# Designs tried in a protein design chat: VH-VL binders against Peptide methionine sulfoxide reductase B3, chloroplastic (MSRB3). Part 29

Target 1, 158 residues: Peptide methionine sulfoxide reductase B3, chloroplastic (MSRB3), of Oryza sativa subsp. japonica (Rice) (q6auk5)
Amino acid sequence: RGTAGRRRLQVVVAMSSSAPPPPPGSVQKSEEEWEAILSPEQFRILRLKGTEYPGTGEYDKLFAEGVYECAGCGTPLYKSSTKFNSGCGWPAFYEGFPGAIARTPDPDGRRIEITCAACGGHLGHVFKGEGFNTPTDERHCVNSISLKFIPASEDSKL
Key: E = the ipSAE of ESMFold2; O = the ipSAE of OpenDDE; V2 = 0.75 times the mean of E and O plus 0.25 times the DockQ between their complexes.

## First folded at step 16 (VH-VL; framework fv_bexmarilimab)

Design w3 (from r3 with heavy chain G33K; at its last look DockQ between E and O 0.39; V2 from the best seeds 0.00; counts 0 for: pae E 4.1 > 2)
Fold by OpenDDE, look of step 16:
Structure w3 (fold): chain C 158 residues (1-158), chain A 121 residues (1-121), chain B 108 residues (1-108)
Amino acid sequence: as target 1 above (158 residues)
Amino acid sequence: QVTLKESGPTLVKPTQTLTLTCSFSGFSLSTRKMAIGWIRQPPGKALEWLALIYWDDDKRYNPALKSRLTISKDTSKNQVVLTMTNMDPVDTATYYCAHSWEYMDYYFDYWGQGTLVTVSS
Amino acid sequence: EIVLTQSPGTLSLSPGERATLSCTASQSVRSQYLHWYQQKPGKAPKLLIYGASSLQSGVPSRFSGSGSGTDYTLTISSLQPEDFATYYCQQWYSYPYTFGQGTKLEIK
């Protein structure tokens, strides 16, 4: 009577150790250096804190699976799973990666600016308590120009 | 189509209180992320911001006139009301109400036609 | 408060000419919060440009805006008869919200 040894297939769940977000201020460049590497539109938004036209952003209506990175420094900012349709005309997220998003009140005392914590690049604004059916009821309103979308299929190759 | 219309007295005596109503259509104050502002313009002069009310009932006033101004909204009527106390001839102006969205940038995209208010004894 | 100073006070030009209007802020303003309005006599102001350089829907392409920090410019590449009006800059960057004193564009 041969005892068939049940080889327990240990499914090593490769916890994709998402590299911790780079520390705040880890990417420092002069404005001249930024201007040299960014497109004029990217520089206008990320460094001069402009705003793209509503409804024209590349990622406004994109809901594919992936990660949104800072277009300036490449730091991961948002998961596609946190993206939702707010109807505002810009990509909207209810949560960023931990520590990836810096918040600064605007001088008007009403708005809160959001920036990439790593490079200080302007992303847009965060709004709270608007009554969206999301886990946080926050709306990170982000310029598409400030983002680079990385599809999930490409992340698996890293 | 978004429309705004100012209504109220066109003649006010000195020291009296002005009450203006902005009636609007094409949107509702119950709609998230809008604001109504009041701006005035004396004849032949520049525009002056007076007050603003947001959808969440946050109110902002021109600091120079804050003690004289009150802004309120009636969501059920789609109206915003501005009151200004202790009117003086210097307050003679065309008074406008204007609309702003609060999604990212704030600007007055729609304006009423304005109402001329004359302060005279 | 942020004071917006427009120059010149009056600009006299002919149809077909290029117009350049300036708006200078007493302190730095983010471009996204600087706007331009057009006002014709007896009419309400009309939003022309928002965020320093974004044309409002329906505004002709001959209008353009530029600038950053304290200095902003409205340009009309080739003036049309309907462009003769008063233009105001306005800021939403800081409380209180303020307008410039206006530039009157008149026909020469």
Scores: ipSAE 0.747, ipTM 0.884, lowest interface PAE 0.6, mean pLDDT 93
Fold by ESMFold2, look of step 16:
Structure w3 (fold): chain C 158 residues (1-158), chain A 121 residues (1-121), chain B 108 residues (1-108)
Amino acid sequence: as target 1 above (158 residues)
Amino acid sequence: QVTLKESGPTLVKPTQTLTLTCSFSGFSLSTRKMAIGWIRQPPGKALEWLALIYWDDDKRYNPALKSRLTISKDTSKNQVVLTMTNMDPVDTATYYCAHSWEYMDYYFDYWGQGTLVTVSS
Amino acid sequence: EIVLTQSPGTLSLSPGERATLSCTASQSVRSQYLHWYQQKPGKAPKLLIYGASSLQSGVPSRFSGSGSGTDYTLTISSLQPEDFATYYCQQWYSYPYTFGQGTKLEIK
């Protein structure tokens, strides 16, 4: 499969970025396996459910066109067109790809955790009804370190 | 810049009700996702959490002291008020108010300087 | 209620030495909700470490935190004079929210 040219690889990546995400639970690894492939900070956030300091994340102020994937397993999570400026210091999205995002109430019941449905990687929290002028009035408040941004390609114009 | 300051009496008599006010600036109770907590520390002893109030008026109390505590907020004055009934000399402590952002992992990131309350006749 | 037990109660060390402070929870706590505070005499507590291992803004890199489940550690790699203080762990995982009893770090 390494015989494809760079433009063919770019087209495949662009087409893959618009494809449906993998099924829930389809990526399972032990915590030791995750620790071996994730950076220490990725592990702290994706697996230990940490939170990056507000305003410091690579994608906080990024509004380029493309797709945000799970940094752990590569599952497409958010399209850039759903990103908005919430003023809260983390990347904010009003909607993920269908089936890509799982929700679990926190132990105290005040917040709802969001995770990558495929691998269970911690993304952050979702807040509802805050009054933002977006189609869903939801804010997926996501750690940048949990994401990998894949820019749109001019070769495919997806 | 987030700042908090406790105010109230420094001396109360046993059985009296203590009322403490936490005044703060650098954020608003009505438009931010946050909580204000009260923590006390008897002289030379450990910290003890007392109560917590969220921006949406959800409240939590230390169950050992719940019957004696009331927490409330006044959004227009940017203040949180704690009352503690039936004060006793063992309640002599420095009382702190502290802030937490609900968007983070629920830790007290900003503290007032504290006010010593002495309970004696 | 989750009881946090800190050990030792007092730790006597010299400047330049490495300090290791322990916090043990009576029940498992998600590390995300385990925090460390420093308190100097006559002053309010100050947040040092949140989520077991994340340094608060302005905290020197000689401070580090680690742990999971019931066992948590605060480490100071090379003690400075200003580090001699009392340290508290705190959990916001389960109501009621509790502090440890503190470890006093003093000059030997």
Scores: ipSAE 0.301, ipTM 0.726, lowest interface PAE 4.1, mean pLDDT 86
ESMFold2 (binder alone), look of step 16: mean pLDDT 90; pTM 0.928

Design w4 (from r3 with light chain Q56Y; at its last look DockQ between E and O 0.57; V2 from the best seeds 0.00; counts 0 for: pae E 2.2 > 2)
Fold by ESMFold2, look of step 16:
Structure w4 (fold): chain C 158 residues (1-158), chain A 121 residues (1-121), chain B 108 residues (1-108)
Amino acid sequence: as target 1 above (158 residues)
Amino acid sequence: QVTLKESGPTLVKPTQTLTLTCSFSGFSLSTRGMAIGWIRQPPGKALEWLALIYWDDDKRYNPALKSRLTISKDTSKNQVVLTMTNMDPVDTATYYCAHSWEYMDYYFDYWGQGTLVTVSS
Amino acid sequence: EIVLTQSPGTLSLSPGERATLSCTASQSVRSQYLHWYQQKPGKAPKLLIYGASSLYSGVPSRFSGSGSGTDYTLTISSLQPEDFATYYCQQWYSYPYTFGQGTKLEIK
């Protein structure tokens, strides 16, 4: 209940900066199992590697303090402090938690897919060298549908 | 509201060089991820991709035609130019320019009306 | 280089009937990068479906797409007079980017 929700938030906040990610591939489900727990749009994006229309995602303009988890498996992926405004219409992060994000180059050499390392859920793509004033000059361009935001406190909850 | 329009000669002699201009509005090719492609269609035949230019000046060409094609952009004029050398009657086609955004799934969402280029002596 | 083969080349049907158009890739492609276009005579192509199954803005719900790997399908559930046109699939997964040769959907 309410106390369970508060304890979960405290655990997530405690893990947001120090907890190691689950091993790659540690969360495996059949397509049928994923369809049973994901909304149709979550399934289209996380499992079928779709892209949400720009400017439509819940977290595009969100800058509250907290942690962004994989919407499929709950793995912590991004700390809110790494989120920035790219102006492109999707949530943008310059850095994920260590080991949480897997990268796979596309065959044509233009884009690099990023996935949740634990479950393989599609997040979006990472772009390098775009010239944003961030510590890494990388942009993890992430579908809001692939994420679940966990606020740092109840007052920060949206 | 995005629009594109092709312009250039409609009649070209064999061996001449064709130069086509794509003029567009409603977006800027300096915006990250933007791209313009050229596609042609011979009368009664299928679509054939020719070339593509990205906002960061990366260029892609159909390998079958690469030695004959050059694509360039003038971002300040909202124009992309395609040059095709050594034209032949088999190159008679309607030529389209089209918009894409690589941050989506790389589809051509807006097309010009096309311009028919006839190659004959 | 990925070749897209569409079948049938021509499909003759009446209004109200169901149309099924196939696109087969010479090697596996990610469905995310497979797209369908409609082209009417004298007009530029129009995007119908992106990512194999997602309807583009303003496309009627009678259009649907499916498939993965090498085999993709466009379906029109109840043909309207305006649906008689030529349909192309396209892949942007791997350079060079290619179109299928088209399926002409004509009135019987």
Scores: ipSAE 0.525, ipTM 0.792, lowest interface PAE 2.2, mean pLDDT 88
Fold by OpenDDE, look of step 16:
Structure w4 (fold): chain C 158 residues (1-158), chain A 121 residues (1-121), chain B 108 residues (1-108)
Amino acid sequence: as target 1 above (158 residues)
Amino acid sequence: QVTLKESGPTLVKPTQTLTLTCSFSGFSLSTRGMAIGWIRQPPGKALEWLALIYWDDDKRYNPALKSRLTISKDTSKNQVVLTMTNMDPVDTATYYCAHSWEYMDYYFDYWGQGTLVTVSS
Amino acid sequence: EIVLTQSPGTLSLSPGERATLSCTASQSVRSQYLHWYQQKPGKAPKLLIYGASSLYSGVPSRFSGSGSGTDYTLTISSLQPEDFATYYCQQWYSYPYTFGQGTKLEIK
């Protein structure tokens, strides 16, 4: 009577340890240093808090699978799964990676500026309670120029 | 095409209430991000912001005139109404309504032609 | 309130000349909330520059804006006859929203 040893296949759930987002302020450069490494348009948006013209952003109509990183420091900011069509003329997301997005109320008391928590780069504004059918009903309205899209196929190689 | 037009009395007596209507087309105040503002300009003088109403019915007023101003919207009619109480000759001005977009940049991109309101006894 | 002071009050120039108009804020304003308008006599203002430096749609390339903090500039590289008007800066940074007193650009 041969005792068939049941090899328990331990499914090692590889917890993809998503590296914690870099701590706030972890990327510090002078404005001169930023100007040296960024394009003039990137510098205008990320560092001078400019705004790209609506409907012109590279990622406004992009809905491919991937991750959006800060164009300044490369910090991951948004998953493509959180992107939605808001109709506002800029890329819209309903949430960022935990701790990746800093929020600062504008003086008008209506808008909240969002920045990359790592480098302080200007992303755009977050709006709340606008009635979107998303998990958070938040709209992160982000300049395309502030973002770099990394396709999912490229992330699997890292 | 976005258009705005101011309408109302062109002559008001002192202490009376001014009621102006902004009729607009080419957009809706039911659309997220839309806003209508009122701006006035005394003859030969600078522009003065008066009030703003957003698509979500949030309202903003010039603090110096807040006690005298009321702004409201009728989305179904594509109209915004401004009332200003206790009019005085100093309130003689061209009154403009203007369209604004709030999503990223706040500015007045489309204006009505304006209506001259004279306050006189 | 944020007071915007424009200078000069009147600028007299000839067609083809360069015009430089200044707008100074009483406190720092974020550049994305500073705008320029053109107004001709008997007409409503028209948006010219938004966010200190962005040219509004349909505005000729001879117009440009620059500045940050408290100091902003509108430049017209080569004046055309249709450019003689009053120009206003405006801030949308804090309530109340305010305009400058205007610079009148007149033909010399």
Scores: ipSAE 0.719, ipTM 0.863, lowest interface PAE 0.7, mean pLDDT 93
ESMFold2 (binder alone), look of step 16: mean pLDDT 92; pTM 0.940

Design w5 (from r3 with light chain Q32H; at its last look DockQ between E and O 0.50; V2 from the best seeds 0.00; counts 0 for: pae E 2.3 > 2)
Fold by OpenDDE, look of step 16:
Structure w5 (fold): chain C 158 residues (1-158), chain A 121 residues (1-121), chain B 108 residues (1-108)
Amino acid sequence: as target 1 above (158 residues)
Amino acid sequence: QVTLKESGPTLVKPTQTLTLTCSFSGFSLSTRGMAIGWIRQPPGKALEWLALIYWDDDKRYNPALKSRLTISKDTSKNQVVLTMTNMDPVDTATYYCAHSWEYMDYYFDYWGQGTLVTVSS
Amino acid sequence: EIVLTQSPGTLSLSPGERATLSCTASQSVRSHYLHWYQQKPGKAPKLLIYGASSLQSGVPSRFSGSGSGTDYTLTISSLQPEDFATYYCQQWYSYPYTFGQGTKLEIK
């Protein structure tokens, strides 16, 4: 009577340890240093809080799978799964990575400026309660210039 | 193409109420983020913001004139109406309505031609 | 309220010259809420610069905006005849939304 040893396949759920988002303010550069490493347009948007013209952004109509990073410091900001078509003329997301997005409320309370929590780079604005069919009903309206898209096929190598 | 046009009386007597209508095309106030503002300019003077109405019917007024101002919209007609009570000769100005949106930056990107309103006895 | 003070009140220049117009806010304003308008006689204002430095579509590249905090500048690199007008800065940072008193750019 041969005792067939049931090899318990331990499914090691590889918890993809998503590296904790870098702490707020972890990337410190002078404006001169930023100007030296950023394109003029990146500097205008990220550091001078400019805005790209609606409908012109590279990522406005992109819905491929991947991650959007800060174009300034490379910090991951948004998953492609949180991107949705809001019709506003800029890339729209309903949430960022935890702790990746800093918020500065407008005085009128209608919208909030959003920045990269790591480097302070200007991203755009977040709007709330607009009635979108998303999990948060928030719209992070983000300048394409503030973002760098990393396709999912490349993220698996990091 | 976005267009706006102001209409209403060009002559108002002191203490009377001014009613102006902004008729617009090329957009809808049912669209999220859209807004219409009123701005006036006395002859040879600077611009003064009066009121703003958003797509969600939120309204903003110049605090100095709030007690005299009412702004409303009829989305089905693509119209915004501004009323201003107790008109005075000092309120003589060109009145503009202007388009705005709140999706990224607040600014007035399209303007009506304006209508001159004279307050005189 | 935020008071915007423009300087100079009048600027007299010739075509081809560089124009520099100043707008100073009584308190700090976020740059993305500072805008510039051009107004010609008998016409409505036209948006030129939004968010302190963003050029409105269709506006010539000779126009540029800069600044932060309380100090903002509109620059016209080489004046063209059609550029002689009144220019207004405007803030949308706090109520009431306010305009500067304007700078009249006139031909010398």
Scores: ipSAE 0.587, ipTM 0.830, lowest interface PAE 0.9, mean pLDDT 92
Fold by ESMFold2, look of step 16:
Structure w5 (fold): chain C 158 residues (1-158), chain A 121 residues (1-121), chain B 108 residues (1-108)
Amino acid sequence: as target 1 above (158 residues)
Amino acid sequence: QVTLKESGPTLVKPTQTLTLTCSFSGFSLSTRGMAIGWIRQPPGKALEWLALIYWDDDKRYNPALKSRLTISKDTSKNQVVLTMTNMDPVDTATYYCAHSWEYMDYYFDYWGQGTLVTVSS
Amino acid sequence: EIVLTQSPGTLSLSPGERATLSCTASQSVRSHYLHWYQQKPGKAPKLLIYGASSLQSGVPSRFSGSGSGTDYTLTISSLQPEDFATYYCQQWYSYPYTFGQGTKLEIK
């Protein structure tokens, strides 16, 4: 009975961790402020819009249950249940949380950039119509270093 | 190992149409994200991008030359073809085909050896 | 159209010296679409640095790149005989895709 109480409390806390994303643009910092809190590689990707080398990202092959947050501002971006193996060398998601992901066409009109709607942090690009067997036929191709994975608690899986 | 090779005529008369073929191995144009571009270089001069074709048949052309250029692919033969109409002596250059992958930051990572095309009477 | 202007046009140096090559864009570009190529006489260009600062596989660590916005730099920390070549910057940020006019690095 005591052990069941601890499990119920932990399960409730873990289940409630998925809050709605902050409004677009609600997290604003100067580039100096970002540089002070981000690692050099995080800054290069999130703020300078770089791309990590394929197959090298921490989350490329990760399929554990949990939530992926923006590494810059902590906004929840993707549930693990939307992650799939694209074989392309980066974490791939077919859908983000509603309102969490902003889209901007690249100037040459070929690719669509995706960013954290709250802070503008660069995530990568979204591709449509590639023929993957997913509900949306979209692939959010995301740099691992733009994300922080928050695992589901072992007790939250009850 | 990825390899590319350009083939076609090396001498062309003014006003004729140039047709160049890029043959390649080590990858397939049906692979998602793959692209082939054409770049030329007049003797002793800078590189100039001409055209690009993607795995899904989307095409891009240098707007200064777009009325003269056509790019196409035959995925079953692993070949890309560039045609350029109304050749002029100023079009004398080495012509390269090159590979790119659009899921990275768009650079030409593998190049053919190039073929010199001379346009003269 | 984004014009890339490289300077100097020719750089004459001795082996062991440090080389600094500049690429200036006519308008701001994203650094991850700015690339550097090396070309030796009679050969095709070879990718050297991608995304302004990332070394391509097999490129010696004496090469480095930096920059953002409109100003980009390629540095060779201690020149080797095989480094004497022409260097081009290139952008894929905006259509049409363009190359700089090149910097020829030659032995003094």
Scores: ipSAE 0.515, ipTM 0.783, lowest interface PAE 2.3, mean pLDDT 88
ESMFold2 (binder alone), look of step 16: mean pLDDT 92; pTM 0.935

Design w6 (from r3 with heavy chain A35S G37S S100T; at its last look DockQ between E and O 0.68; V2 from the best seeds 0.00; counts 0 for: pae E 2.1 > 2)
Fold by ESMFold2, look of step 16:
Structure w6 (fold): chain C 158 residues (1-158), chain A 121 residues (1-121), chain B 108 residues (1-108)
Amino acid sequence: as target 1 above (158 residues)
Amino acid sequence: QVTLKESGPTLVKPTQTLTLTCSFSGFSLSTRGMSISWIRQPPGKALEWLALIYWDDDKRYNPALKSRLTISKDTSKNQVVLTMTNMDPVDTATYYCAHTWEYMDYYFDYWGQGTLVTVSS
Amino acid sequence: EIVLTQSPGTLSLSPGERATLSCTASQSVRSQYLHWYQQKPGKAPKLLIYGASSLQSGVPSRFSGSGSGTDYTLTISSLQPEDFATYYCQQWYSYPYTFGQGTKLEIK
């Protein structure tokens, strides 16, 4: 597809940080190793599966263009175009990158946990059939502290 | 501000059916992620979870009491109703309703003041 | 059913002392689903700690929680007069949802 137009630009204007996600389980560290790398709050949420207080997360109301990565391992998880306003106090996405998100039902049969497929970091839960006007009618309800937002560059706005 | 209030009879005879109502303000029963539970506490004893109902009308019952319990909601009245059949003196307790937001880790963040129900002839 | 056993049943202490309250589950629960409540006579329970270790808004910092698996602890540093109450642990990990039998913290 027409690489001639791209060679006239001195700046890489179509860079993408959304590489294919690593295979499931491809990032493995002991819990001690995670404690050494993560902030205490990141560890509490990503590894101990805590939940940030609603409305407090850095990305709750962020709708800028870019990519959300796993804060633990850097795996791309969500593109900003899948983010929507759920009104529930956490970042909400209707779809992750293919293979990036793993799902595990909770023991009580009500909720489904979502994790980074690569490192097992806790992201939150996915809810189905809530009636939001989105392509999937799914809501990945994700803790901001589990994510690192990579904004699109100024040149990506061209 | 979220508030809950229990209402219903304070004295019930053995074998009768108890009906309790939980009335709310500060949220709608159709709000995604909400659930309402009923919990009881016999005088001087531990709390016992009885039943819950979610915003989408999914329900759970304590299996030890399931045959005696029915929970329902009336969204237009902003009320949740618990019915408990075949009351016995051992069921004498303070009955609470309590709120949970399932999007957090399921804790009872708001409680009603409770209503003491005495089962006696 | 997950049974939560609290120890001791009654704890008698003086203001200024440190209280340590135990909650033991009959099987492993994930710490994010283990919660602590305070209850004073004639009042509804009040949430103190959620997810084993996270303080609820408005709860004094002298309260703390820890634990994982089957063993959980509520600690109150330097007891205040208003802390003498009954404390319950509660799990939402597995159906049916259960409370411990309580620890009554009394003034000595």
Scores: ipSAE 0.563, ipTM 0.798, lowest interface PAE 2.1, mean pLDDT 88
Fold by OpenDDE, look of step 16:
Structure w6 (fold): chain C 158 residues (1-158), chain A 121 residues (1-121), chain B 108 residues (1-108)
Amino acid sequence: as target 1 above (158 residues)
Amino acid sequence: QVTLKESGPTLVKPTQTLTLTCSFSGFSLSTRGMSISWIRQPPGKALEWLALIYWDDDKRYNPALKSRLTISKDTSKNQVVLTMTNMDPVDTATYYCAHTWEYMDYYFDYWGQGTLVTVSS
Amino acid sequence: EIVLTQSPGTLSLSPGERATLSCTASQSVRSQYLHWYQQKPGKAPKLLIYGASSLQSGVPSRFSGSGSGTDYTLTISSLQPEDFATYYCQQWYSYPYTFGQGTKLEIK
């Protein structure tokens, strides 16, 4: 009577150790240095805090699987799973990566600016309590120009 | 197409209350990010922002006139009402209502034609 | 409040000429909240430029905006007859929202 040893396949769930987001302010460049490496439109939005016209952004209607990085410094900012259709005319997310998004109240007392915590690049604004059916009921309204989309298929090669 | 139209009395006596109505179409104040402002312009003078009402019923007033101003909305009628108390001849102006789409940038993209209000005895 | 001062008060030019209009803020304003409007006699203002440099849809390319901080400029590269009007800058950076006193562009 041969005791068939049940080899327990230990499914090593490779916890993809998502590298912790870079510390706030970890990317420091002068405005001249930023202007040298960014496109004029990227510089206008990320560094001069401009806004792209609603409905024109590359990522407004994109819902593919992947990660959105800061177009300036490459820091991961948002998962595609947090993206939702808000109808506002810009990419909308209900949550960023922990510590990746800095928040600063605007002087008008209504809006809250969001920036890349790593490089200070302007992303857009966050709105709260608007009644979206999302886990946080926050809407990170982000300029497409401030983002670089990395498809999930490319992340698996890193 | 977005349209706005101001209506109300064109003549008001001193100390009386002005009531203006902005009727609009092409959008709803039940829609997130929508707002209506009132702006006035005395003849031959600059523009002055008066008040604003948001889709969520938040309100803002010009601090210099706050004690005299009340803004309200009736979403079901697509109307915004402005009241201004204790009118004076100095308040003679064209009064405009204007739309703002407030998802990120704030500017007056659509205006009514305005209504001239004269304050005179 | 933020005071916007426009200069000059009146600008007299001929068709085909370049117009340069200035708007100076009493304190620094983020460019995304500085806007330009055109107003013709008996008409409501019309949005021309939003966010200091973004051209509103349907506005001719001869209009451009620039600036940052406290100093902003509206430029019309080659004036057309329909461009003679009053121009206002406006800020939505801080409460209360304010307009400049306007620059009247008139035919020389």
Scores: ipSAE 0.760, ipTM 0.888, lowest interface PAE 0.6, mean pLDDT 93
ESMFold2 (binder alone), look of step 16: mean pLDDT 90; pTM 0.918

